# Designs tried in a protein design chat: miniprotein binders against q56419. Part 124

Target 1, 326 residues: q56419
Amino acid sequence: MEGRTLEEVQEEVFKRHGVLVPKKELEDLAKALEEAGLLLTEKVEARLKEEEEKLKRERPMRLAGLSYPEGEREARAFLEAFRASYPGEGEEARVLLMPHLEPSRVPEVYGAALAALEKTPPPERIYLVGVAHRPLKEKAAALPVPFQTPFGPALPDLPALQALDALLPFELFNTPLAFREEHSLELPLFFLKGRFPEARVLPLLVARRSPELGEALKVVLRDFPGLLVLAVDLSHVGPRFGDTPLTRTLAEEARRRDLGFLERLAEGEPEAALAFLGANPTRIDGVEVVASLLPLLRERKGKVLAHRLDLEAPTLSAVGAGTLVL
Key: E = the ipSAE of ESMFold2; O = the ipSAE of OpenDDE; V2 = 0.75 times the mean of E and O plus 0.25 times the DockQ between their complexes.

## First folded at step 9 (miniprotein)

Design nc1
Fold by ESMFold2-Fast, scan of step 12:
Order: C-alpha cells, then structure tokens, then sequence
Structure nc1 (fold): chain B 326 residues (1-326), chain A 85 residues (1-85)
C-alpha cells in the first residue's frame, strides 16, 4: 500500500470495500486551512496592534475573578485569609523573594510574604522583577503604565524607570505585549498593592540573564530607594514540564535543590546558590533573575520563611514555591 | 469577537485535519498522514496562541478537548513509529 498515490489507494479501497474516499474533500480542507491562515494572520495583526495601543495607557487585570477577587472588599478579605494561613511572624525585608504561581496552591507561602511585608516599612517604590513567560525582544523589559488591581492602579515610577532605561545598553520599554498576560507580575502585585497601596512600581521582566540590568539597578536604587521583589517560582518537575512522572525521589531532589538555592541566597551568596544548581535539572526559574541581580543580592543575609513543593496530581507534576527575606 | 471566531475556526480545522490524518493512516498513505497531522498541530498551536493573547476563559474548554485529541493521536504516531522499527 505504501508508495502509491492517494488516487491509487482510493481505487483499491473502492474495489475492496465499495467506498470511494473523497479526494476533493481532502484537497478542499487543505485549501481552506491555507486561506483561513492568511485571513487569520491579518486579523491577529490588527488585534495585536489594538492591544498594544491599549497597553500605552494601562495594563488591565487579567486574573481578577479567577486567581483573586475583582471587588476591593472581597480582595481585602482574600489577603487576610492568606495572611492567616501562615502562623508565623515575618521579618523586615529589604529584598523579598516570593512566588508567582496560583496563590490558592501555596497559601502559606504567600502568607509568609504578607507577614514579611507587615514588618517592612512602607516603601516609596517597589522594584518588582518577574520572569517572562513570553519571548522578549531583549534580555529584560519594563512597561511604564498603571497596572490595574482591585485596590486601585499600581502607578509606575516614571523617573526611576527613565533613569534605569538611560543606564541600559538596550531599550527597556521593549515588547509591551509580553506584559498583557504575565502572571509573574500580576499575582505578586495583587499582594504588594494590597499591603502598600501608595507605593509606585517598576514592573520588570527577565527572560535571560542580564548582568547589565543588575548593575543599572544598583545605581538606580541608590537614587530611588525602594523594596526589591523577586517574583519567582522554584523547581518545575513532571510531564507538564517535559520531564518524567513525579516520583518520591524526584520530589525530594526538587525540595533539596529549592532549599539549597534559597539557603545560599539567605547567606548572601548568590553565586554559590547558582553554582549549587549546576545545570538546573529541576528547572528553577529564579536562576535568570538571580543571575541578573547579583550586585543587589551579595552579602545580604536573611531567612527562608516558607517553602512548599505543590503537587498537580492529574499531571503527576509539581512546582516549588518559597518566601525568602534578605 | 472576530478573534474568538478565528480561534473556533482553527479548533474546527485542527479537529478535521486530525480526522483526515487518521483516514490517511488507514489507507497507508504515510505522506498524507504526516502532512495532515503537521497541519493539525499548527492549527492547534495557533488556536492556543490566540487564546493566550485574548485571555478568554470560555475558549479554554475547547482548547483542552483539542489537546486531549492531539495527545491521543501522538500516542498512535509513536506506536506506528515503534512498529516500523
């Protein structure tokens, strides 16, 4: 049967089973896909241009009603419930590492972050550094617009963002569309804005290691002091992430690598934290952020307040999350 | 919206192309099977990309059904490849 044309196969099937395979139907489907693809590309380009224009004015909420409540009162109650889920006291943070995965999966970890924020004096601005889940045109990017939250808009610190842009060898305000659907900024921002409603924000995404970002931020933080927040998740293991199904051994390796990474950061040794991970076999996404921010993390001692490896039973996969104060 | 209509159109095309790939496989036309399957994956990826850009949760169910269909088809492709060894 192999090596025959579709027409020859249709003839053989007709002879044996009395059924004519409609070759024209197959051809019509292929042509329809080609035509639909061309038309859809034009519509997508028009939509992307429209969304990019909207992003020049504000970044709307995308996860309200899904990951957190839309209404301010409901959002306040939601925050209080997360804080209550962590029985410990926080510590003052000069640098805060917190997760960005779905909050309901790791409530005590977000509660630990809230506890740390309770002990932290209100900053004038927050440097919120997340992980790009979409490609960026450069190694890092920022979006200098208000980010909507249930607690009101988180306003950009335009002078600090412009100072940062001036010090970088690339355009900081690249790839605006990467910010439209970015939970690594939106979810931490919900908690940060709820705790510090008057703070301005520098929303930053890291896609790849950018040492120049860390060097520039060190200069900007001197003139524009504020709270540095690393919004990063830890290990990603299991089939959902291109790995084998989660075993007890793999889960223990993920926990060991997560905690070893965090504890070395807590000792003020970010290079040692990166070296400890080696090839990063459990896919800790904080690596690119930490590697970019080395000058801001060296010699800052602190404490791991919480850690959890959260299981997705249906996919036999897991994601690590932690709260670290420096 | 126009984008939602386009996502549904890609979902429908991916489903039809997956059906055509199965028909080609049964007929022993491995070239047509491979081509139709590749186009099905492309249509699915396009639908997912558009859904992610629009943020419309109503369409997630359709994308999930398509993911399940594609996963089953991938298992059949792997089985065919193992048989050819």
Amino acid sequence: as target 1 above (326 residues)
Amino acid sequence: SDVDEAIEAYYKLAKELARISELARRLGDEELFRRAWEEAIKAYDRARELLEKTGDPELEELVRELEELIEEAEKLIEELERHLE
Scores: ipSAE 0.000, ipTM 0.176, lowest interface PAE 16.5, mean pLDDT 79
ESMFold2 (binder alone), alone request of step 9: mean pLDDT 67; pTM 0.516

Design nc10
Fold by ESMFold2-Fast, scan of step 12:
Structure nc10 (fold): chain B 326 residues (1-326), chain A 84 residues (1-84)
Amino acid sequence: as target 1 above (326 residues)
Amino acid sequence: SPEEIARRAVELAREGNPEEAARLIAEAAREAGSPEAIEAYYKLAKLLARISELARRLGDEELFRRAWEEAIKAYDRARELLEG
């Protein structure tokens, strides 16, 4: 009930901002809202049912006109500008790690991802694995509907999704509403659809470590080969994320943690990458995705193409972003 | 003052206008560049968090996001003042 809702709010705030809000503060909030008589449960339930019903047909764009242009021509020019922001050459990717941070904040990092995609043969399908920013009923979820983009709808690979669902010990299509507002899928998908307009997509969210997801995906990829994309951000440091104001030392620690993590992944040693982070003191959000996908990352060698720690001056905080090809 | 703004925002939320309440609080939070008491920023953060939770329960994800981000900023200001 209310206690469960408050726990979900704590988890969501921690995931989005890296801040743990004291339970007592959330309890005080819930009591104040109840006393104010502003909790409209019936109206909320009706609205959620309407939104869930719409998601059975398609996933509309939410960030068009905000994070990327709505029109196809403008979107194409925007994508090409990001490619131009990366002065290096790409590498062919069998597995691509790319960010889901606001693209305008780290254009060279997205440019590196585009460079890698230019060297990669068009896949029949893309396994797009993002990070859940809203609670999921299970450790992971997928939404088997077209995702709208300025380049046309990214169509779901229904046979591959159904094969994956059959191998999992939980319902894969368990939390449609978690996909309504999910930038960890929408922002990478903009770039992926622009480069591979014919590829079908498996849009996947990971909330918590799911080794069974990685094992099932290894089987599915044999019958339904495709490009695996891990859409994850790296360190989250500063007051917005539960640290002291950003210092040179904290920024250096974040960069060291990001690069050490990526380099170990590039060596084909994902367990070593996780062990290097220990308790994950700089809050790399890719940890749960990597931990879930271990069977797909072991013994794959590759290269870190780009890395940046983006500074958010008003909050004295920073978020790391990187592009890794395996 | 943050307390006066908080009272007005609660009033607007009670009237069924949480969007205007969040806008008013966000504007006030941006204007509060003066050193205020730690308690004042903490109270502002709690009120912004209340508005964000109401927006979330009403299904307004954008209002939730904006109000919650402003709540975190107010909380961080209070923490900064406390820690130095």
Scores: ipSAE 0.000, ipTM 0.173, lowest interface PAE 15.5, mean pLDDT 79
ESMFold2 (binder alone), alone request of step 9: mean pLDDT 69; pTM 0.573

Design nc11 (at its last look DockQ between E and O 0.93; V2 from the best seeds 0.83)
Fold by OpenDDE base, look of step 10:
Structure nc11 (fold): chain B 326 residues (1-326), chain A 84 residues (1-84)
Amino acid sequence: as target 1 above (326 residues)
Amino acid sequence: DEAVERAEELIRRGDLEGAAEVLLRAAEEAGDPEAIELYYKLAKLLARISELARRLGDEELFRRAWEEAIKAYDRARELLEKTK
């Protein structure tokens, strides 16, 4: 893109995805985006079409060897190390809110999620709801294909996905290219697949609040019970997000917003959690996901297991991450 | 499926109620595998009607269409469970 630095794209990817894409991968992505975005050439269209056709079969790993190990043995050691980073015990989850931020930034928050999963009976299926950091054709989308992980493919629950589509006022299976580089699903899925290797997955993305999604899922969950996972980050503050450099005051406000949001969710008051944020001045990432899932979050009491506001020193910016069990 | 084509034509003409009726009748007359698909299509259409009603501020139609969408869905699920 003429004029955007790789750093600005990294910033935008991080801003959007809460993932620090390595500069090299960003260079490859920027090259791919420059190759893809600048010249709507027949070649770019052909490549996008080829990538879309590949996504009809599987979603390959994008962050293997970067955010987590590619090899299964190393990946298992990675899981154990992350679990060890959280000294507490978990609780059984029916709903799990966990981050999708780069794991190395908030290891104890992922460790808390793993602790909760240790107390959770293996689900038949996992409803994994991430944040769409790219535009979707519809408010939400699903990709009904295997997602590759170091622990083998996470297989889709096609019957449950079909049932969900039948109750939505839009086509659920839209915008497959949005899943290609979507890290909000890939990172949580690593931990989930590692703990529950036999669970089927419903990989869902939310771009805009869809109350219809929550109502549809409420019906589908009756017939297709499973673990609901909200893969969301919390506050995004600092220069990368349009603020001044992180100060004590700004960090305290971000933490206040994050914890106030999570605590109200833990009390079973998701509408109060949304209302507490107001205009969302600290840019909590998970707002549209929570707003879409209100019917599933109401009256569920739980516990905040972990929270961190992690500083990205090069940009003097910070991202909040939390783990909540309901 | 002739019923699906007819329903799609009615949808294109803005006759969403007529399309729902066509799908319902076809689902009731069909064998189990075809009926399942027709009921799911009906549920989806009714969900669309529900959302349209909500956007237009017709709360009664919103509620009714959603309830009927669930019924169509439930019928599809019942048939699916019988085939296992």
Scores: ipSAE 0.781, ipTM 0.923, lowest interface PAE 0.5, mean pLDDT 90
Fold by ESMFold2, look of step 10:
Structure nc11 (fold): chain B 326 residues (1-326), chain A 84 residues (1-84)
Amino acid sequence: as target 1 above (326 residues)
Amino acid sequence: DEAVERAEELIRRGDLEGAAEVLLRAAEEAGDPEAIELYYKLAKLLARISELARRLGDEELFRRAWEEAIKAYDRARELLEKTK
């Protein structure tokens, strides 16, 4: 109801429609609407609490049958097809940067990651660092549960996660619901678990740059060696992302920014890579992750294996993806 | 544990350094399983002190608290490795 008294509402209805609605009926209606709104809020809250409790036990597949096959045999054939999309050979990685964009959009970029994994000794564990697409209660978060894949569950490295939590000024296990639909972990994990079926995983999300995360990880990696994976996308340009319509000039700038960023990372100069982007006018997705992990990226030289700026024809927009080994 | 409850009370009062001292003394006196947990809790408190110092511009406390956080963490790791 507007800021009118019930008498004023009653009078207005009578004036316009010739019907006198008793004041008590208006009062009862207002109370019922308030109660219905409260009950709807309580149902939503209860459902979210139930989902949160489920996520404290395991994280199920959300994209099977959509982004990758559900069955194990079909999933292995899917991996082989993606590897074949990249006709080159990889290089051993201690750090791997790979995308989380829909795999069918950038098949050779994921293929390059698989080629790198072929040259990489099986790690005891994988530090999988993605980008939070839902808000976190803190700058970063983890979910210490099995993540289901077509290749079986990816088991958490609980001792390493506990050690990491102990070195952070905030609780690491802070936002389970943010992992429910987080493709930046699920899509790379499919490829990683398919190649390293015995590796444990530290599933990590960054929402905002956290230098303390990088410093803590440097200590934890000393005691718990493993493969560090930055699961990030690059430029996001075009009308879908707030730009003017995509032009050849904007696309070339996005490609230049992507490659310049990756090449400076490959030179072991992550601060220079961030400085090169300045205000990040093409919205490279990986900036917050790289800014968090500086101590782990300094002085590590490597190679850019692949890059694509993929066009979204319906929106005249584009997203960049790359594969970098360090 | 009584030491943890005392440290939490000190934290609520804003005495983070006092809380760290309580945890350290309790960890030094505890048996290995409890000591490991206490050293991890101490490391986390010292990491929090370090971050607060960074935000306040106190570079000396920032660096010192972080070094002490690593020492507490290392002690927990040493105890865990002995029980393997």
Scores: ipSAE 0.802, ipTM 0.928, lowest interface PAE 0.7, mean pLDDT 90
ESMFold2 (binder alone), alone request of step 9: mean pLDDT 78; pTM 0.731
ESMFold2 (binder alone), look of step 10: mean pLDDT 78; pTM 0.733

Design nc12
Fold by ESMFold2-Fast, scan of step 12:
Structure nc12 (fold): chain B 326 residues (1-326), chain A 86 residues (1-86)
Amino acid sequence: as target 1 above (326 residues)
Amino acid sequence: SPVDEAIEAYYKLAKELARISELARRLGDEELFRRAWEAAIKAYDLARELGDPELIEEVLRLGIELAERLGDEELAEELRRRAEEI
């Protein structure tokens, strides 16, 4: 309808105030526009197929030189600087919740995650669950290819991914293009690969709550034990996210909301954490991830290591970020 | 004049096309992105037929941006050549 509406507006304006032209010339112009549009659409479709085929072989770095250094030596120094930003000690993690927000905005929060990883025995594999920022054909997806990092490629755990795929009522490897530019996986992976260079990964995206994913992961984790990482941001407040401009009161409410959510997760009560958000309306980035992974979060007690509300002055907006170990 | 009104209407269409393209990017909607791309080329051709250089540059910049974001450097170069053929 939108395309038709635009075309009708163009035709109406052209006919109402345009140059007086014979009907045949108008028909020839319309035909030329349709043919040009079709050719460009075909080129776009061909390009998308090419990008999709490239992603079947490997996932290249997209944020190197922007969010983290491209070179291995510089990347190592960057990682150590983030660890130094957190003055506390870590706790061993079986489940780690960490942000995917631009790291330089919340260095102590990423530092807390690194501290937790220092106390955690190296896992054979990492279940890295992020948030889809592009549409998925199904509720969740994975990409079973090496993900490039400055520390070398993070290799996929193919047996575990295939076991997971077999247990799901949908095709797990359904939307490769959604992984082309996905910071909710790339940014946490930088830190995880830096600390556990030998660990294989299961890169997972959640678009909508999938209880089937949580149930299947519980089964797969029994046969393929590993570290579960939820790469999620917390409150999103302000005009950048469609809300009213940030005030001191709204910032305080966001901090209380984030901490109340994390504290309930730390008590092993993920349903209570979700109910708390229902009573305290927010745009928490990771709610669909938590709702999908309920079977993996119940009765796992832990500790909130860090929380920050990052204030974005130009837009009067804020994003919450936290580190939780379970 | 009717000609001035038509020119203003095509400026408005170029701006609406930019808004549709931006909305498609924000939604991550591949189908809406393709529709925006088709609208961009149609707007470019109409601006060219009207001979409005400001509108031509506006729509052309959008078209080149869309091609570059898709990684289609060949298409971006073709659009730049179309501008030179004016």
Scores: ipSAE 0.000, ipTM 0.202, lowest interface PAE 13.6, mean pLDDT 79
ESMFold2 (binder alone), alone request of step 9: mean pLDDT 65; pTM 0.466

Design nc13
Fold by ESMFold2-Fast, scan of step 12:
Structure nc13 (fold): chain B 326 residues (1-326), chain A 85 residues (1-85)
Amino acid sequence: as target 1 above (326 residues)
Amino acid sequence: SPVDEAIEAYYKLAKELARISELARRLGDEELFRRAWEAAILAYDAARELLRGADPEEIARLVVELAREAGVSPEEARRLIEEAL
């Protein structure tokens, strides 16, 4: 049960601080707590089993009433307010990069994504690729169940998910508990379902670089065309993320880093975007997603619609967010 | 149904070939990766064609192509597919 204890502690730390704690530190902590008899119990095992069983049927909302309204009418008004926060017009998206941090922190960035969706023909399905904030048994995972939203359930594209699974060297439907509380899927999905209520979804999480995922997705997209959405945040700077406190110079560096990354993606040069990040060291959680999806991003030109570095003053930290259309 | 069983068998074959291609990548064998990945796509295409209502002769063509990439005779490839089905 040490693995489950570690995952539970990791989940709690993530919910409180929004960061993933290093495995060794969590292992040491979990072992100390287990020896004290605080974490490893039959009740914990029973609850995890119950949650896994629930996730076989559907993925319930976790952030309704917190990050977005529960009611459909209120949710619609909320979505329209975000669109209104962006003064520009969108561009048609074949690939959309959008954030997954708390929407109220960067409303104009989510507004830019909504503007792009307004110019995009309704897709039959959305490939929604987020970032795993909890460990996965494999490099990537999917959960093939309806995801609840205030606009009704976002239905899984089961044939497309099965096709994708068939081309992967691992079981795609792994680690269902990692989807129980995953804002990198839930928050973008709120906006996507609001704009494309009839689209089916492929909810995908990337934990580590998976070139095989991008290769398989390129094949699957030919049979199951749809909108590819990369739900990723940009620079993470400051003590909240294990870095030095934010200064004006570090903030300017983070903005330059984010824009340099996005602009290279907009030129259809994802390898150059990754190399640029390697030369300019700070953390962008989108790195593993972009590195996994290279075959889908090469030679696609587009436009950066919005960028914001959001300051979290109490922690002297910041998170970058952007909207890119390819 | 027999068709659903065939689709599942071809998807399973594609996955096994994808596993071989990933092992080849980890070992730095780019030629084996390419051959195994191409074979995985052919097996996947066979399943997709069955879903589109392809006739047995179209599937046979894909099986022959898969056999060629794998270095297996067409007769042996047919035997393996029939066994999977």
Scores: ipSAE 0.675, ipTM 0.798, lowest interface PAE 1.2, mean pLDDT 85
ESMFold2 (binder alone), alone request of step 9: mean pLDDT 72; pTM 0.613

Design nc14 (at its last fold request DockQ between E and O 0.93; V2 from the best seeds 0.85)
Fold by OpenDDE base, look of step 10:
Order: structure tokens, then sequence, then C-alpha cells
Structure nc14 (fold): chain B 326 residues (1-326), chain A 113 residues (1-113)
């Protein structure tokens, strides 16, 4: 009834249809709609609780058959095609920055990540740090369950996750529902699991900068060595993100910001990379992740392997993606 | 005596809980935020003391490991609260002690393998 009185609704119906609906019938209808709304809310809440209970056991694939193949054979062919899209050679990674954008949009950027992984000895564990596109209860979160992939489940490193939780000033295992549809972990994990089938995983999400996370991880990495992966996108420009349609000038600014950010990271100067962005007018996605991981990025020199600003033609918007090895 | 230590632990926990409730009440008023944080620090200090006593007195290695991990977490929280207060000394010291508690848990875990 959007703030209207029953009398106003009665008058409107009379004016439009020439029928005087009794006030009692309108009251009964309003009550029935309210009850139906309550029932719908209860059903939604019950479904969310059920989904949360399922997430205590495993995180199922959400993008299988959409962003990547569901079948293992087809998934392996997918990996090979992505690797082939990058003509260069990779370098050994201790830290890998890679995108979480839809793979078909930036195949060569994922190909560069695969090239780096080819030069990387199989890690015992992978610290996979994604971006929370949904609110978290805390600055960061983890989900300590198997993540399903076409290559089998990516198993959590429970001892390392416990160690990390012990050094954080907040509960690490929070907001499990945020992981249900989070593509920032699922898409990179496909490539990582395909390359390193035996590696354990620490699936982490960052919603807000947490310097505490970087300091805690620095200690944990001493005892639980592994590959650190930053699954982040770069600039987000155009109408989908509140800008005018993509122009040459806007694209050049986005590229300048992306490359300037990545190059400073490659020089081992993460604080300089953040400072270079200032107010982040092109909305680089990875800022909060990098700001959280400063202790792990300092003084590490590396190389930018790939960069692309990909146009989404239907919205005249663009997203930056890059691959960096440290 | 063991009984005296168990009593002391309970007294610390009870006092910590009282202070925590007070901190939560203080946190509801924007004008008492600093006092709320200080009260929470004191609550967690008492709980940390209780956990340290448990860890040192228990003969159960698994209980000790758990106590040290919990202690590390409390100390990390104290460190963060100290940072919010601008107490750089407590910030640094609490973090260093958190690492020590963590290291003690790890040492015990390695011995059980």
Amino acid sequence: as target 1 above (326 residues)
Amino acid sequence: SREELEKEIRELEEKAEELQRRAEELAKDPNTQEEAIRTEVESQRLEAEALLKIAELTKDVDEAIEAYYKLAKLLARISELARRLGDEELFRRAWEEAIKAYDRARELLEKTK
C-alpha cells in the first residue's frame, strides 16, 4: 500500500473501476499480503540457514558450465587453451597477483598466470586472498572447508588456518554465506587446482584493509610456507561504475593507474603503489587486499607479465586485469 | 595448591566477564568509546592471565596448545585495542607476547608429532 490509507485505496479503486470495495475486504487483503510476505521471509531465512549448514561441509561450484567446464577432461583442455593464449614464458612466483574477472574476457592474463605457475615448484599450500564483493562481519574471513573444482576438491589447510586465526584480533571464520557465490576465489582456484592438484588451500576474503592480516600471515608463513596468491582485478571504469562511457582518455587513465600500481608493486614498493592511486578514482579492486598484505610485499622485486583493460561493450564499461610475479 | 589455582582462574574469568559486560555497555554511548576500549583491554588482560595459568598448569598437551592459541588471540586483540587508543608501547608489547604464545603452541604441537 506504499503509505496509503485503506480509505485512499478504496477511493482510488472507486474512481478507477466504479466499484466500492468494502473496507473489511481491503483489510483482509492487506493482512493476507502481509502474512504472505512474512511466510516468504521465513522461507528465505530457512533456505539461507540450510545453505549456511551446507557450507559447513563444502563449497560447491557455482560457475561450472558457465565460466569454465564442469568435466575434468574439458577443464584440462580449457587450461591448455588459456596457457596457449599467452605467448611468453613465466617466472617462478612466491607471490602471484592474478585476476578474478570472467576468464573469457582476459584469457592471456590468466595464461600469464599459468606460465608463472609452470615455473613454480609445487607448493604444499596456497594462500588464496580474494576480494569480498559482499559484506563481511569482520575485515577479513576464511572458509575452512573443501572447495569443489572439476579437478576434485581443493582441501583446506586446517592447521595453517588455525594458526592464522590465533594471531588475528577478530574471528577469522566469519560470514560463511559470503563465500557461497564469491567468484574472486572460485575462478582463480580453478587454475590453481588444475596446476597444483595436491596443494592445500587457505581461502581468504578481504572486505576492508587489515594490516593485522599481513602481520599474522608473515608469522604463519614462517611455519607454513606456501604460495601467496592475490586474486584481484584492477580499474573499473564506465557507466556500470558511475562514469561516462569509455573514451580514449578514460581508458588511458585506467591503464596508467593499473600499470603504475603494478610496476610499483614489482619494484617492492607497495606503499608507493597505494600512494600513487590516491583517492583511487578508477576504482582499482585490489587496494584493500594490497593494503592488508604490505608486510609480505615489501622489498620483493618481480615482474609484470600481462595487463589488459577489457571492454564490456553492452555497458561501454571496462575492467583492468593484470598478472604480477614477485 | 591446585585447588587454589583453580579458584584464582575462576575469579579472573568472572571478573573478566564483568568487565566485558561493562565495556559493551560503555560502547553504546559515543561519548564513552575510549573508556569502553580501556575496559575491554582490562577484561582481556584478566582472561589472558587465566589462560596462561591454565596453559602452564595443565598436564594435557592438547589443552595447553588450545590455551596458548587462545592466549595469542587475546593478546592480538589487546594489541589492536591499544593501537586504537594510541598506546604504541602496549601495541608493540602485546603483539610480541602474542607471537610468543603462538610459538609456544607450535612448539608443543611439533613435540606431539
Scores: ipSAE 0.843, ipTM 0.935, lowest interface PAE 0.4, mean pLDDT 92
Fold by ESMFold2, look of step 10:
Structure nc14 (fold): chain B 326 residues (1-326), chain A 113 residues (1-113)
Amino acid sequence: as target 1 above (326 residues)
Amino acid sequence: SREELEKEIRELEEKAEELQRRAEELAKDPNTQEEAIRTEVESQRLEAEALLKIAELTKDVDEAIEAYYKLAKLLARISELARRLGDEELFRRAWEEAIKAYDRARELLEKTK
């Protein structure tokens, strides 16, 4: 049955066990196994379809009780503790770069983002652009539904999403299942919703660089102004990512790459920031998002508020995170 | 003349569907990829022409808005296909027309507020 004819299977059974199994019995067994496999496939497909249909109505919290508290009161205290971990002042942002790394690993980096939000007039909407960790059918995607948070649902800006879709050469609403477990949206959204409870959201994912997305967003932002958030991480170094164990030299290089990238973005030079990375030897996570959004980043000057290259103790690896306002 | 215009729209849509099917068949063969793209551009141009006629024919403002948004998307698609062909002039012109169609949809939405 493993690439053999029924006659070959029959002969092997006879040689090994001295019993001649009729071809009809082997044929019946093969058919039953195929039917069982088809039935199991249909059950899996039905369950995936059900999950997809649920995601067309809302996106539930996935990380409550894991990365942040589930209850609203505890979530507000958690948010304020993160702000307190950054002793500095923020600056007003039209564009905010912030991480999507586990918050407890880089508390002052998220705190810096909160400090920037304190200086930012409450926007009518937030363009939240994360990194797709599951494949998308297209270069980018959105999910036009409420995203649940401990602070209540983050409501989608449906008119702005419709306008954006109309300017793209592909269907924007293309891969609902990719959003089910996507932490690059959920983790930043917790902080954004906590600070801007009235803002609507455009939840966007980038899988592969899409210059079309940046050009379309430039037009849409003209009519639907709001806060642009790049929810991206920086260097990924160490054995988890294909390097030797983290050394002081590798860590110093990762920090230099992270800060050089952020510095060039802060000068309003996103093309230079990408060129600085070259082959991206420390695997900075945000490259595809930045490459997609060039028209929105050019000539916009700002400031790096925070950076950390944080150790992942179990893997002897590290991930960089930063906060940049433009 | 309204009846005549509706007939023209149906004829454009039917021809666009024929060209789209042909483009899909050409796309299966690695040796006809450029022809597939050129055929898809022509299909999309016919569909864009049909959408523009629909937008101008209808008295329902919501239908006009929808048609202009769909027209913008088709023109954005034509712009991307032109980029793949290396046709820089069509790339820029189609994108400019996409923005104009989008702006017409926005203008209509603004008037209904």
Scores: ipSAE 0.837, ipTM 0.932, lowest interface PAE 0.6, mean pLDDT 91
ESMFold2 (binder alone), alone request of step 9: mean pLDDT 86; pTM 0.838
ESMFold2 (binder alone), look of step 10: mean pLDDT 86; pTM 0.833
ESMFold2, fold request of step 15: ipSAE 0.823, 0.821, 0.817; ipTM 0.924, 0.923, 0.925
ESMFold2 (binder alone), fold request of step 15: mean pLDDT 86, 86, 86; pTM 0.833, 0.830, 0.833
OpenDDE base, fold request of step 15: ipSAE 0.814, 0.817, 0.816; ipTM 0.924, 0.925, 0.924

Design nc2
Fold by ESMFold2-Fast, scan of step 12:
Structure nc2 (fold): chain B 326 residues (1-326), chain A 82 residues (1-82)
Amino acid sequence: as target 1 above (326 residues)
Amino acid sequence: SPVDEAIEAYYKLAKELARISELARRLGDEELFRRAWEEAIKAYDRARELLEKSGNPEAVEEALRLAEEAIRAAEELAEKLG
């Protein structure tokens, strides 16, 4: 009944069901729907307020039993199996790019990330930068609470988060509900906490490019050194992502795009990496994160350890995943 | 405590200067952006220094007075850039 006249509604019912509904009955129905809508809105608002209050204390696991095991022992064995899936040795990382795609789909890529973490001295803190899959009030956000994992809670670095907030032109803690269900943080965090159980975390989400975030982080990292993790997936191709069905040619193009992007990042040339992607940056969700973190990525040379384009045959779609050490 | 108030005041000053720098960037004034951002970092650094020197009441009292004055000046500048 939204924006429609009662006469228009009456005409539609007659055309589809051959029944002329009296205007009084339609008025009563419109009132009942309006009242039901208000009650549903009140219930939804109450539930959202309750969830927001819970998030002020902790961020619970959402993917335990689905993407990784709930129990600590089983989670440890699961993590070690991923390391075993990568035949190479890692490289020490000051910056790590890793995926947030379902781990079982690209085990060798997560294995490469684990190999890099194995060669990396335990950091005091991890700057974990993921991609917002829900709207944020600002270009970026953080949630300053413990994040639950099978290996115990990943504790927030409150002093570092406060320092970061002080250098931003917006409130950093602006959208707690966006963190309620966010796999771009939860899935990488599982592996990071398993390898660095004592490290504190800065859980950060980027919705749109925020050069002010990268500028602020460069200053904060000087006083609060730690491991910077970009938790991003690469090419998203096929109908599942609003694109044409995957062909061999499109898959080859996606692999070339992913590798060209990663290789330019490995040369310490993030602006060249962004330029290489050309006019369609939305096909790689890491673009907004890389564009935000330019000051942290310039002149850092490194190595691409792994890359895979994961094929989803039923949807004729694919998602690229890679591990890059800088 | 007076120390916590001084630290909070300098962090607040840094944030207001960061807001000014972003307004300058949106207006295409690269020089004003650079100057405002440098002042934001300076205010932030002062907060960090005060955290290290938190046991010195004299340094804290002077810093708090200066921070209050600087925050007012930054807010006035932000209004003019609005």
Scores: ipSAE 0.587, ipTM 0.785, lowest interface PAE 1.6, mean pLDDT 86
ESMFold2 (binder alone), alone request of step 9: mean pLDDT 72; pTM 0.597

